# Ledger of designs, part 30: VH-VL binders against q8mxu4

Target 1, 107 residues: q8mxu4
Amino acid sequence: MCDRDDCASIASRCTGETIICAFVESITPPKIRDKTGTYELKCPFAEGFTMEIGDLFLFHFVFDGSSEKCTRLTPIPKMLAMVYEKLLKDLRKAKKEGKMIISPTAN
Key: E = the ipSAE of ESMFold2; O = the ipSAE of OpenDDE; V2 = 0.75 times the mean of E and O plus 0.25 times the DockQ between their complexes.

## First folded at step 21 (VH-VL; framework fv_satralizumab)

Design y04 (at its last look DockQ between E and O 0.53; V2 from the best seeds 0.61)
Fold by ESMFold2, look of step 21:
Structure y04 (fold): chain C 107 residues (1-107), chain A 123 residues (1-123), chain B 107 residues (1-107)
Amino acid sequence: as target 1 above (107 residues)
Amino acid sequence: QVQLQESGPGLVKPSETLSLTCAVSGGSISRGYAWSWVRQPPGEGLEWIGFIYHSGSTNYNPSLQGRVTISRDNSKNTLYLQMNSLRAEDTAVYYCARDTGWYDYYYGYFDHWGEGTLVTVSS
Amino acid sequence: DIQMTQSPSSLSASVGDSVTITCQASQDIDNYLNWYQQKPGKAPELLIYYASRLETGVPSRFSGSGSGTDFTFTISSLEAEDAATYYCQQYDNLPLTFGQGTKVEIE
């Protein structure tokens, strides 16, 4: 399953797939930002994507052990930035309180 | 490296209007960041006054909202604070700071500060 | 308004000591908590944002932890240059508010 991160939590990720809602902060070096801080991208994006400073995207990442790959970006309206931030906070609170049952591996 | 420098009159009388400037160098005030004013009475703590986004939109501390105007001049890379109806309790060091708001969204921490300028309100 | 209360109001410690400052918010602010250092006659300087992320160039002896309402700032091995007043500040909601400060003195 694809996870959700912010600029703070992705800094320590080394495996899996995840999505971040963030603004473009700079192009060279490539950096993104949200309310939790900044993150410098460590991968080239897929072909056919361009970014401008101040754009808001959903960034899709795949982490292949020690490398990161930016597989897709989806432009979204800037006014949704706070909505996505709140949704991530609510998801994390629900998981912390145990409101979601985690399926066991095959048995 | 972004640098900020406040300037203003130093001594003002009660009921008058305070006007301060903040000269920014090493970065553009129109780049995307927000810019805050913060004050500190001598020997006391810090109080956030308000900020201005890169678009010119402002937010003020409600305790000061009726008396404060924050503005800017992008061509001079300069921020301004105006505070009306000064009182003795407005005596403080006034700082400008880069706020981490971005393109009219978010806000919150101040990663670069000016050196501050003391304003004394006294008859 | 969200009130921020720091403890202690002052402390004295020797070079090499570990010191701890706490900050309590009047409501849940998640991790939206910063720490600043202010030396006499100088402007505050950001040390830590988002509860635990160190600002660029900040020595690793400074650390922050906590979430919700209770936060801790630690200097793991006090140095003479760390004599200063330390402030916490929340950025969960407007107006932005600071703690009253903790003065750290070297003895």
Scores: ipSAE 0.644, ipTM 0.868, lowest interface PAE 1.2, mean pLDDT 88
Fold by OpenDDE, look of step 21:
Structure y04 (fold): chain C 107 residues (1-107), chain A 123 residues (1-123), chain B 107 residues (1-107)
Amino acid sequence: as target 1 above (107 residues)
Amino acid sequence: QVQLQESGPGLVKPSETLSLTCAVSGGSISRGYAWSWVRQPPGEGLEWIGFIYHSGSTNYNPSLQGRVTISRDNSKNTLYLQMNSLRAEDTAVYYCARDTGWYDYYYGYFDHWGEGTLVTVSS
Amino acid sequence: DIQMTQSPSSLSASVGDSVTITCQASQDIDNYLNWYQQKPGKAPELLIYYASRLETGVPSRFSGSGSGTDFTFTISSLEAEDAATYYCQQYDNLPLTFGQGTKVEIE
């Protein structure tokens, strides 16, 4: 069984893809934080990518069961943090209740 | 490790203003987290008063809105609670605590607490 | 405001017993629930966060479960030092609110 799409649960993720909305807590080592906790990123940021502590991003991850790959980082205005929290909460609820089609790459 | 220590007058008269101080050590109040005040009347449960983010933004419990101001002095790494128009029902142990809400719009759990300071409202 | 209702208000048990406390939220709070222990004359201490995450340094006999509106806190094998009042607390929405507490006495 695979865990949720948040910082507290990402370490126990199985295969598939996920999107996490989180703040950058630190650059070295790279750590992100959301309402659930913190996670140290295992994939390095691309060279030339500018990131500051406090920036909010959507992090797109792909898992193969043994490692994670950062496929995309999308900057989000900080004021939308609560909006995305609610959106992701609703998404989780919808998935749990079977009210939406889950991508074949999702778990 | 982070430590918090409350201090206050102990006794306040009705209608007067309460001023409390929370000295924080082992971490900067301007570098992450939210810093909350929570109170507990004798023999009763816990009530969240409000918090101030490391950014300086504040949130207050609507039940106390209008009477409470939370502020800080970064140079002293100190938090402050001001509460106006005190009543007998404001008698409580007042705690300051660190909230894991790292940035604005986030809030979380209280992972560090002060020992609390008793405030008695009596004429 | 989100109301948190704990059950029972108090209980008495013997050393070695398993103790279970429940917390019900007035609305769906996902997993945004914490459990605290407060001993007489002391400040509350965080035991469980995000419904089931054990805080660092907390004994493994403490656990939490649940999601949505119904949550449980369990002490698998009660010790004398566990005599305290336990509180649940939601952080799904402001204002932050606590349950009324459950006093655990040791026989």
Scores: ipSAE 0.628, ipTM 0.906, lowest interface PAE 1.0, mean pLDDT 91
ESMFold2 (binder alone), look of step 21: mean pLDDT 91; pTM 0.939

Design y05 (at its last fold request DockQ between E and O 0.55; V2 from the best seeds 0.72)
Fold by OpenDDE, fold request of step 25:
Formats: sequence, C-alpha cells, structure tokens
Structure y05 (fold): chain C 107 residues (1-107), chain A 123 residues (1-123), chain B 107 residues (1-107)
Amino acid sequence: as target 1 above (107 residues)
Amino acid sequence: QVQLQESGPGLVKPSETLSLTCAVSGGSISSGYAWSWVRQPPGEGLEWIGFIYESGSTNYNPSLQGRVTISRDNSKNTLYLQMNSLRAEDTAVYYCARDTGWYDYYYGYFDHWGEGTLVTVSS
Amino acid sequence: DIQMTQSPSSLSASVGDSVTITCQASQDIDNYLNWYQQKPGKAPELLIYYASRLETGVPSRFSGSGSGTDFTFTISSLEAEDAATYYCQQYDNLPLTFGQGTKVEIE
C-alpha cells in the first residue's frame, strides 16, 4: 500500500487509483516528473491529445495489478504549480495525521 | 550528457564585484530545469547560493544578504552569477549545477555539476 | 534554516566493509533528502535522491533510507574508490542546506 501520490510511488502500486500532479518530461517515451523524480509511463499518452514537454497535468491513474492506466488528464496552468505543490503537500500531511483522505491508496 | 563549465577571474579584491559564468552544453538551459550556484570554502562544506527557474524567477540564500544576482542568456546557453561587496570569507570554489526544479514549481536535487572555479578574495 | 547534522564527521574502514552514515534534520523534511559524493579536488556527484532513489549509473552498493528527520546512507561493501567526503542535502525548504560532511578513509 502506498501512502503517497507521486512519481516515485507509481511503480509500487498494484491496485486502486491515484492522482498525480507532474510535468511532462518527454513524449516518446512518455515520461513525467515531479519533486520525487521521473517516471516512465507504461502506457503512452492518449492518441490525439495535445501536450508539450513542460506542460503540467493532473494525471488520474487506475491500477489493475500490472500497470497504470491514465484515465483522465487535467491541464494545470504552470503559474499555479506552486499552489498545487502546497495543496498536495498539505493534503498528504493531513492524510498521514489521519485527518483527511486525499486519494484512494493502491496496494 | 549535460556538461557545465564555470569561468571566473580567479582573484578579486575586497569590496569588488564577482562575475562568474557557467557555460552549459549537451542540453538547453531552458529545457525544464532550474540552475543553481553552490560554493565551497577551502577545506569546508557546501553552501547553496541560489538558483534561477525556467520562468526566470530566482531564489537566493538569505545568508548572502542580497549581494547575489543570478541570470541567464538563453541564446548563449549560459548561466551567470554576480556577487557584490566581496569579502575574504567569500573565498571559495564556486560550482554551477543543474537543479531538477521546474518552472516555479519545486526545487530539487543537483544531478549535474561543473568542475568549479576557485575565487580568491585578497588585496 | 533547516540544519543538517551528519554522523560521524569522519571514519576509517577496510575494503569490503559496510559503512553507514547518518543525517539528522532539525525539522521534518519528508523524503526530500539527497546524498552526494565528493572526491578530493572534484565536484560533488549525486548518488541518492529523494531519500532512497539511486541515481542512474550509481553502483548498487550505495543506498539510502529514512524519512522525516533521520536518514541513513550505506555503502554495503566499501571499495577503494569510495574514499571521499559524503554530504546530505535537504530540499524541503529554502534555503537549501547541506550537512557538514563525512570523510570516509580507506585503511
């Protein structure tokens, strides 16, 4: 089970869902990066979706026990990157303290 | 295969201004990273000076009391450090380093370093 | 500022030995801690980032663990080339700060 929703935690997830805020580091191969480092997606970005390196997104991933599937992409203005970092950090802290559940955990 | 190379005057007099350059090769200085300066006095530890984001925003170590300006020239793929009112205690090896920080988001770790350039402050 | 305290300041060990260095933060820094190796007359090199992630190209004998305030860096089997000064560094809050360093000598 993962207590965090970030690039570093994706590889350890088996089931459930998560939302990760990260930058697009590369398109081919598909890589995203946040404060925890880089993760190469096992599933490529959806065909026809317009994105560029440096774009910031919320990635909704679903895990079926083998690999992640990106089910939803929400573009985030780069100017709000720090806002979302703080938000996610605070929510993570709240979750750790048992005050709030920010996202479903995956085993 | 990003490489960084610092250049400086080597010797600076007290109260004068230090100007350093960092030439970046093997990658663009505006390619989704922040760029930092770090210094190390002889025989001592490491001190972070500051960095510049992709956005152009900067952050500096408060210990330097506003004496520092970090800038870049994208056309030259070069990073710059300016430090005013130099003192003897500013004698150090100065490193430029790539920071994994992105835009105005997070600041990160230093995954690439220059070889450093020694700056001696002496009359 | 966040103070980083390393222990020990120096140590001597033989080739093949396991070496452990600790780093303590003055406040909770989550997993935002890195470890660098610096050989005499050379620039620091990143070994571990985000507490336990091994940088690409770094030998597997190097590892990191810990979270919050207490962190550990380990060399499982010391090699002659590992003689260097090692630094921890936090990137949870500005200003970025380093530990005072641990000098590792080979007997």
Scores: ipSAE 0.821, ipTM 0.918, lowest interface PAE 0.6, mean pLDDT 92
Fold by ESMFold2, look of step 21:
Structure y05 (fold): chain C 107 residues (1-107), chain A 123 residues (1-123), chain B 107 residues (1-107)
Amino acid sequence: as target 1 above (107 residues)
Amino acid sequence: QVQLQESGPGLVKPSETLSLTCAVSGGSISSGYAWSWVRQPPGEGLEWIGFIYESGSTNYNPSLQGRVTISRDNSKNTLYLQMNSLRAEDTAVYYCARDTGWYDYYYGYFDHWGEGTLVTVSS
Amino acid sequence: DIQMTQSPSSLSASVGDSVTITCQASQDIDNYLNWYQQKPGKAPELLIYYASRLETGVPSRFSGSGSGTDFTFTISSLEAEDAATYYCQQYDNLPLTFGQGTKVEIE
């Protein structure tokens, strides 16, 4: 099962797969942002992606022994930014209350 | 790097309209960020007034009862605050600040502030 | 509107002391909580965002913690230059609201 992170939580990840919904803040250096703040990528994106500052993507990451790999970008409509933020906020609350909301899918 | 500087009249009369400017330097206001106005009555705490997004869309504090207009002039790299129907209670230091809103989305914290300008509302 | 209540209203401490300020929100605000420092005659300055993330250039003696409704700000070793008023501010929902402030004085 693929996890979900934000710009604040990804910095401490060392294993597994995760997805961040974030805007492109900068290309050089590569930075992304969401409501939790910014994150400077430690890896180049997979080749073949075109992005502009202000675009919204799902960023797929794979961590292998704390080595960060950016494997896939999925463009999404910008107007869904707040919907995804609300979803992630609900997941964080459910985790604190001992409830689980199963992530629907990757892709 | 980004620097903000407020300017406007220091003394205004009740019922008049306040007009303030915020000159931005060291960066462009057309950079995706939102921009907020915040005020502080002398010896008191901080009150958020409102912000303007990259697109020109605005949000205002309802406590100000529709008296506020925030606008921007990208060619002059300048933000504006207009507040109508001034009262003595509007006496405050007025700040402009870069809000961490991004294009038309999010909002939040103020990572760059102007020096502030004191506005006194007195008859 | 989300009410933010700080405690204490003021405190005095000596250089080298650890000081702690609390901030309570009237409803769950997740981690969407910031801390600002304001020195006399100056604009506020962001120290911490998203409850615990240090803004660039902020000394590591400043820290923040908490989530939900209860938040804590700590200066681990007070310096003379830390004499200021400190404000918390929530950004979970509009309107953006601040705590009433805590004045920190050096003895």
Scores: ipSAE 0.733, ipTM 0.893, lowest interface PAE 1.0, mean pLDDT 89
ESMFold2 (binder alone), look of step 21: mean pLDDT 89; pTM 0.924
OpenDDE, look of step 21: ipSAE 0.652; ipTM 0.906
ESMFold2, look of step 22: ipSAE 0.697; ipTM 0.884
ESMFold2 (binder alone), look of step 22: mean pLDDT 90; pTM 0.934
OpenDDE, look of step 22: ipSAE 0.754; ipTM 0.911
ESMFold2, fold request of step 25: ipSAE 0.645, 0.706, 0.723; ipTM 0.875, 0.886, 0.893
ESMFold2 (binder alone), fold request of step 25: mean pLDDT 90, 90, 90; pTM 0.933, 0.933, 0.931
OpenDDE, fold request of step 25: ipSAE 0.798, 0.651; ipTM 0.916, 0.910

## First folded at step 22 (VH-VL; framework fv_satralizumab)

Design z01 (at its last look DockQ between E and O 0.62; V2 from the best seeds 0.64)
Fold by ESMFold2, look of step 22:
Structure z01 (fold): chain C 107 residues (1-107), chain A 123 residues (1-123), chain B 107 residues (1-107)
Amino acid sequence: as target 1 above (107 residues)
Amino acid sequence: QVQLQESGPGLVKPSETLSLTCAVSGGSISSGYAWSWVRQPPGEGLEWIGFIYESGSTNYNPSLQGRVTISRDNSKNTLYLQMNSLRAEDTAVYYCARDHGWYDYYYGYFDHWGEGTLVTVSS
Amino acid sequence: DIQMTQSPSSLSASVGDSVTITCQASQDIDNYLNWYQQKPGKAPELLIYYASRLETGVPSRFSGSGSGTDFTFTISSLEAEDAATYYCQQYDNLPLTFGQGTKVEIE
């Protein structure tokens, strides 16, 4: 199971697998954005994949300590951006209060 | 980089309509960002007025009682604020700002601000 | 509406001092909290977003921390140019609301 991050939390991640729901902000340099801010990608995406500014994806990442690997982009309808943000907010709140015991892990 | 400049009348009368313009340069208002108006009465704090998304969809502070309209003209790279039924309490410096919003989504932090324009509502 | 309360309303400190400003939200706002600096006669300038993320080009002596309802803004070594009014602002829910401001003066 993958972890769940946002543009703010992934900036300090160095291990594990995670997923971010974010818009493409720019292609050159490659940047993504969500409600928590922006993140400049350190990895190229798989050959043959097309993304455009304003597209919304689930970005799949693998981190092995010193490198970031972008393994998959899953396009999703833009209307789901705020639904995903609310789900992440609820998840963070539940974890903070100890209500979510069974959760995905990156380790 | 991106620069914003407000303009409009400095002095207006009560009950009249305020019309302000925000000229954007160094970037396009059609670049996915949302745009906000914020005001500050002299010597006081900041009050959010509302924002407009890339699509033209808007959201307004309900404390302004439906008196506000925010609009945009992409061909002129310009944002507008209209506020009806002005009162003395509407005396403030008015700012436009680039909002963290993106293609009808998100909102809420302002990374670029105009210089502000003082509007005095005086009888 | 979410009310934001800053403390103190003003302070005076010497160059080189560490200064701390607090901001309290009337309800849990996650980390959706920003800090702005406003010098007299000037527009506000974003320093920190999402509670602790430093905006590009902002000196590292500025920092923010906290989550939920209680947030802290710190200038680790005050400089003369830091004389200004500082505002917190929440972006968890609409309407967007600001704290009343904290005026920082050099003595």
Scores: ipSAE 0.694, ipTM 0.885, lowest interface PAE 1.2, mean pLDDT 89
Fold by OpenDDE, look of step 22:
Structure z01 (fold): chain C 107 residues (1-107), chain A 123 residues (1-123), chain B 107 residues (1-107)
Amino acid sequence: as target 1 above (107 residues)
Amino acid sequence: QVQLQESGPGLVKPSETLSLTCAVSGGSISSGYAWSWVRQPPGEGLEWIGFIYESGSTNYNPSLQGRVTISRDNSKNTLYLQMNSLRAEDTAVYYCARDHGWYDYYYGYFDHWGEGTLVTVSS
Amino acid sequence: DIQMTQSPSSLSASVGDSVTITCQASQDIDNYLNWYQQKPGKAPELLIYYASRLETGVPSRFSGSGSGTDFTFTISSLEAEDAATYYCQQYDNLPLTFGQGTKVEIE
């Protein structure tokens, strides 16, 4: 099983799905960033969605072995960045300890 | 490409106030990053002093007991550190550094540092 | 505050040797751990961030590993220019805290 829930590990494209909380670093090209680093998306942001540099989003990604596909964007208030960071940390810990599965379809 | 340069008085008397500046070049201080001050007593380790965010909000090390104020002037692309009630223990090399944080969220790793400026507190 | 403890405080090795430094956190800090190199009379320089990510421009002989409370920094083949003091630093929680440093001398 591979980790895909942050910018540092998203490049390790495995099958399955994951959710990443990250800031928008740039629109063109599309780049996101978190405490682990920066990642340039293989697909553009969804059309019709108003997005600015500095915005915080939950990115739902699906991996098919070739590239990530962003299937859903959820805007998050920036003030909740630390909350989601801690949440993701706790989830990752739980996953490592075998207490829960964050991405049941992930390999 | 980003460069930082600290400057200060070099010598300060006990109980007086320290004022330091950090000139930033090769990039804007209002480019979305956070900025920190870090100090290092001679022959000792590193101590984080505090942050200033894009919005101008600040966070300080509780160990400094409210003696510190960090500010900036965007028009001058300059950071400032003020420390009150100086003690001999405040003798250190003071560094300014860029935090890789984003807007109003700190990340906490410093990818660019100034050369540092020595501040000696002595009568 | 989160305390960071490095080991050893100092070491001496020859050019070509492998050098290992450890850092222990007083609590679980996930992977939010950085390593810096500080040469005499110079400012610290970032080598590793997020426990194992190599900063741009840093030689590949430097590496980091670990997660949770125990971390390791390694120089696979020591060079003369590597004489310096190395620091670990956590950024899981404020205030940011550093290890006491490890001085590496070249024989």
Scores: ipSAE 0.598, ipTM 0.897, lowest interface PAE 1.0, mean pLDDT 90
ESMFold2 (binder alone), look of step 22: mean pLDDT 91; pTM 0.941

Design z02 (at its last look DockQ between E and O 0.60; V2 from the best seeds 0.64)
Fold by OpenDDE, look of step 22:
Structure z02 (fold): chain C 107 residues (1-107), chain A 123 residues (1-123), chain B 107 residues (1-107)
Amino acid sequence: as target 1 above (107 residues)
Amino acid sequence: QVQLQESGPGLVKPSETLSLTCAVSGGSISSGYAWSWVRQPPGEGLEWIGFIYESGSTNYNPSLQGRVTISRDNSKNTLYLQMNSLRAEDTAVYYCARDQGWYDYYYGYFDHWGEGTLVTVSS
Amino acid sequence: DIQMTQSPSSLSASVGDSVTITCQASQDIDNYLNWYQQKPGKAPELLIYYASRLETGVPSRFSGSGSGTDFTFTISSLEAEDAATYYCQQYDNLPLTFGQGTKVEIE
């Protein structure tokens, strides 16, 4: 299965869906950043949604084999960044151990 | 493009307080980054001293907790390190470095370093 | 604290040789491991972050691999300018900690 849960691996763009917790590095062009690196989004941020550089979001992505689609943005308080980092780490570990399927359609 | 430059007294007596500055140019210390101090005794490895985050909060190595204060002046674009009760073991080259942190968060890889400044603790 | 142990402490090799350095963490640090190069009288320079990602501008002869507790740094074809001390560093948990370093000399 493909790892798509961070900025470093999102470019793999396997089919399925994933959630990434990352900071907004830039608006134009749209870039997000986490502890693994920076990724420039192929889709612009949703119109009507206000965000600033340094904001923390959960990004829900759906991959159709061509590019990622950002289907939902959830603002997260910045002080919870470490909490979500640990959460994602635990999820990755569970996935590797076969205890959890994060993206059933990913391959 | 961003540059860091440490400066200090060079020689400090035991039990005295060390004060170092780090002048940052080519970028703002208050936007999108955390800043760290790291030291290296002569001929030895590297030791992380502490962070100051974008929020202004700090985090220090427990080995130095109680003796270290990291601060900044945004108007001067300058980072500061204060260390009390110096010992001979505190003799080292002191570096300031940039970390790609956000608000109250750190990433933990240093992409820019100063040239370092040698501090010798001797009577 | 997380202890980082590098091997070997020093090595000597010829131009064109492949050089390998290992780093072992006292606990699982996922992929949160960096490699730095420090030349005599100079500050360290970041070469690799997140175990295997090359920093911008770093030559492709440098590479990193591994996850969990065991990591490897490789110079595929040593050049004279590569004479330096190399350090691994974990950023999984505070305090940040470094390996003791590996001195690479050119014969």
Scores: ipSAE 0.696, ipTM 0.913, lowest interface PAE 0.8, mean pLDDT 91
Fold by ESMFold2, look of step 22:
Structure z02 (fold): chain C 107 residues (1-107), chain A 123 residues (1-123), chain B 107 residues (1-107)
Amino acid sequence: as target 1 above (107 residues)
Amino acid sequence: QVQLQESGPGLVKPSETLSLTCAVSGGSISSGYAWSWVRQPPGEGLEWIGFIYESGSTNYNPSLQGRVTISRDNSKNTLYLQMNSLRAEDTAVYYCARDQGWYDYYYGYFDHWGEGTLVTVSS
Amino acid sequence: DIQMTQSPSSLSASVGDSVTITCQASQDIDNYLNWYQQKPGKAPELLIYYASRLETGVPSRFSGSGSGTDFTFTISSLEAEDAATYYCQQYDNLPLTFGQGTKVEIE
């Protein structure tokens, strides 16, 4: 499974694959947002879904050096935004404390 | 360039109801953002009052003991604050602000503020 | 409720000095911490969100760091216009809460 980021942490990413759960903030220029702030997409992936302001997606990225590639968009029910945020926080806390990662059910 | 401007009575009496208006210009109140009210007693710190989401769903500071109602009128591009059972300690500058809530989710930092309006609660 | 304790309550410094303000949360708030500047007679202005992200248009002499419970705000080279009161504010949980403020004066 690939890494997980938020709008703040992806700004410093230069390698690997990652996923962001975020709302569409703007189409032109393409921007996404979550609780950590906004991020302007470098290479939006058009997968046959229309993006509307206020939609929630999982954004799949691949980084090869400084090159950002948007490989997939997965539409997500808006109610899952807080669940995904909590899971990411719990994952990061467990990682920092060296504990086994626990993946609880939704809200 | 979003601009916010508070207005309302400067002087009100204890036990009465405060009604404030926040006019939004240079952008739409129906923009997906949430909108907050924050107050500051003269010479003191800041206290969050509550916010309203795009849908009209609200959250309030429990320290205000259920005295607060926040509402919005999208057609007038306007946010409202109502606070009942006023006390002397409700004397403060009242600000409206754009909250970083987004389509009923998230909250919590304020990137645009109004100029504030002083409300004095006095007999 | 999450209590925010700011230190010092006031300070005086000369133009060109480095100034540091600290903020402690009563519980782990991850990086959900903001810093505001309030100049005399004006509304607060957002400087930093998510502990270390600089708001658009904010001078680079302002910075923030920290995570969890302990946060630091720094002005690297104080200017006369930086005379103001600075507030930290958490946004991890409701109710949103502010520190008591730090008044910075130019000597």
Scores: ipSAE 0.619, ipTM 0.867, lowest interface PAE 1.4, mean pLDDT 88
ESMFold2 (binder alone), look of step 22: mean pLDDT 90; pTM 0.928

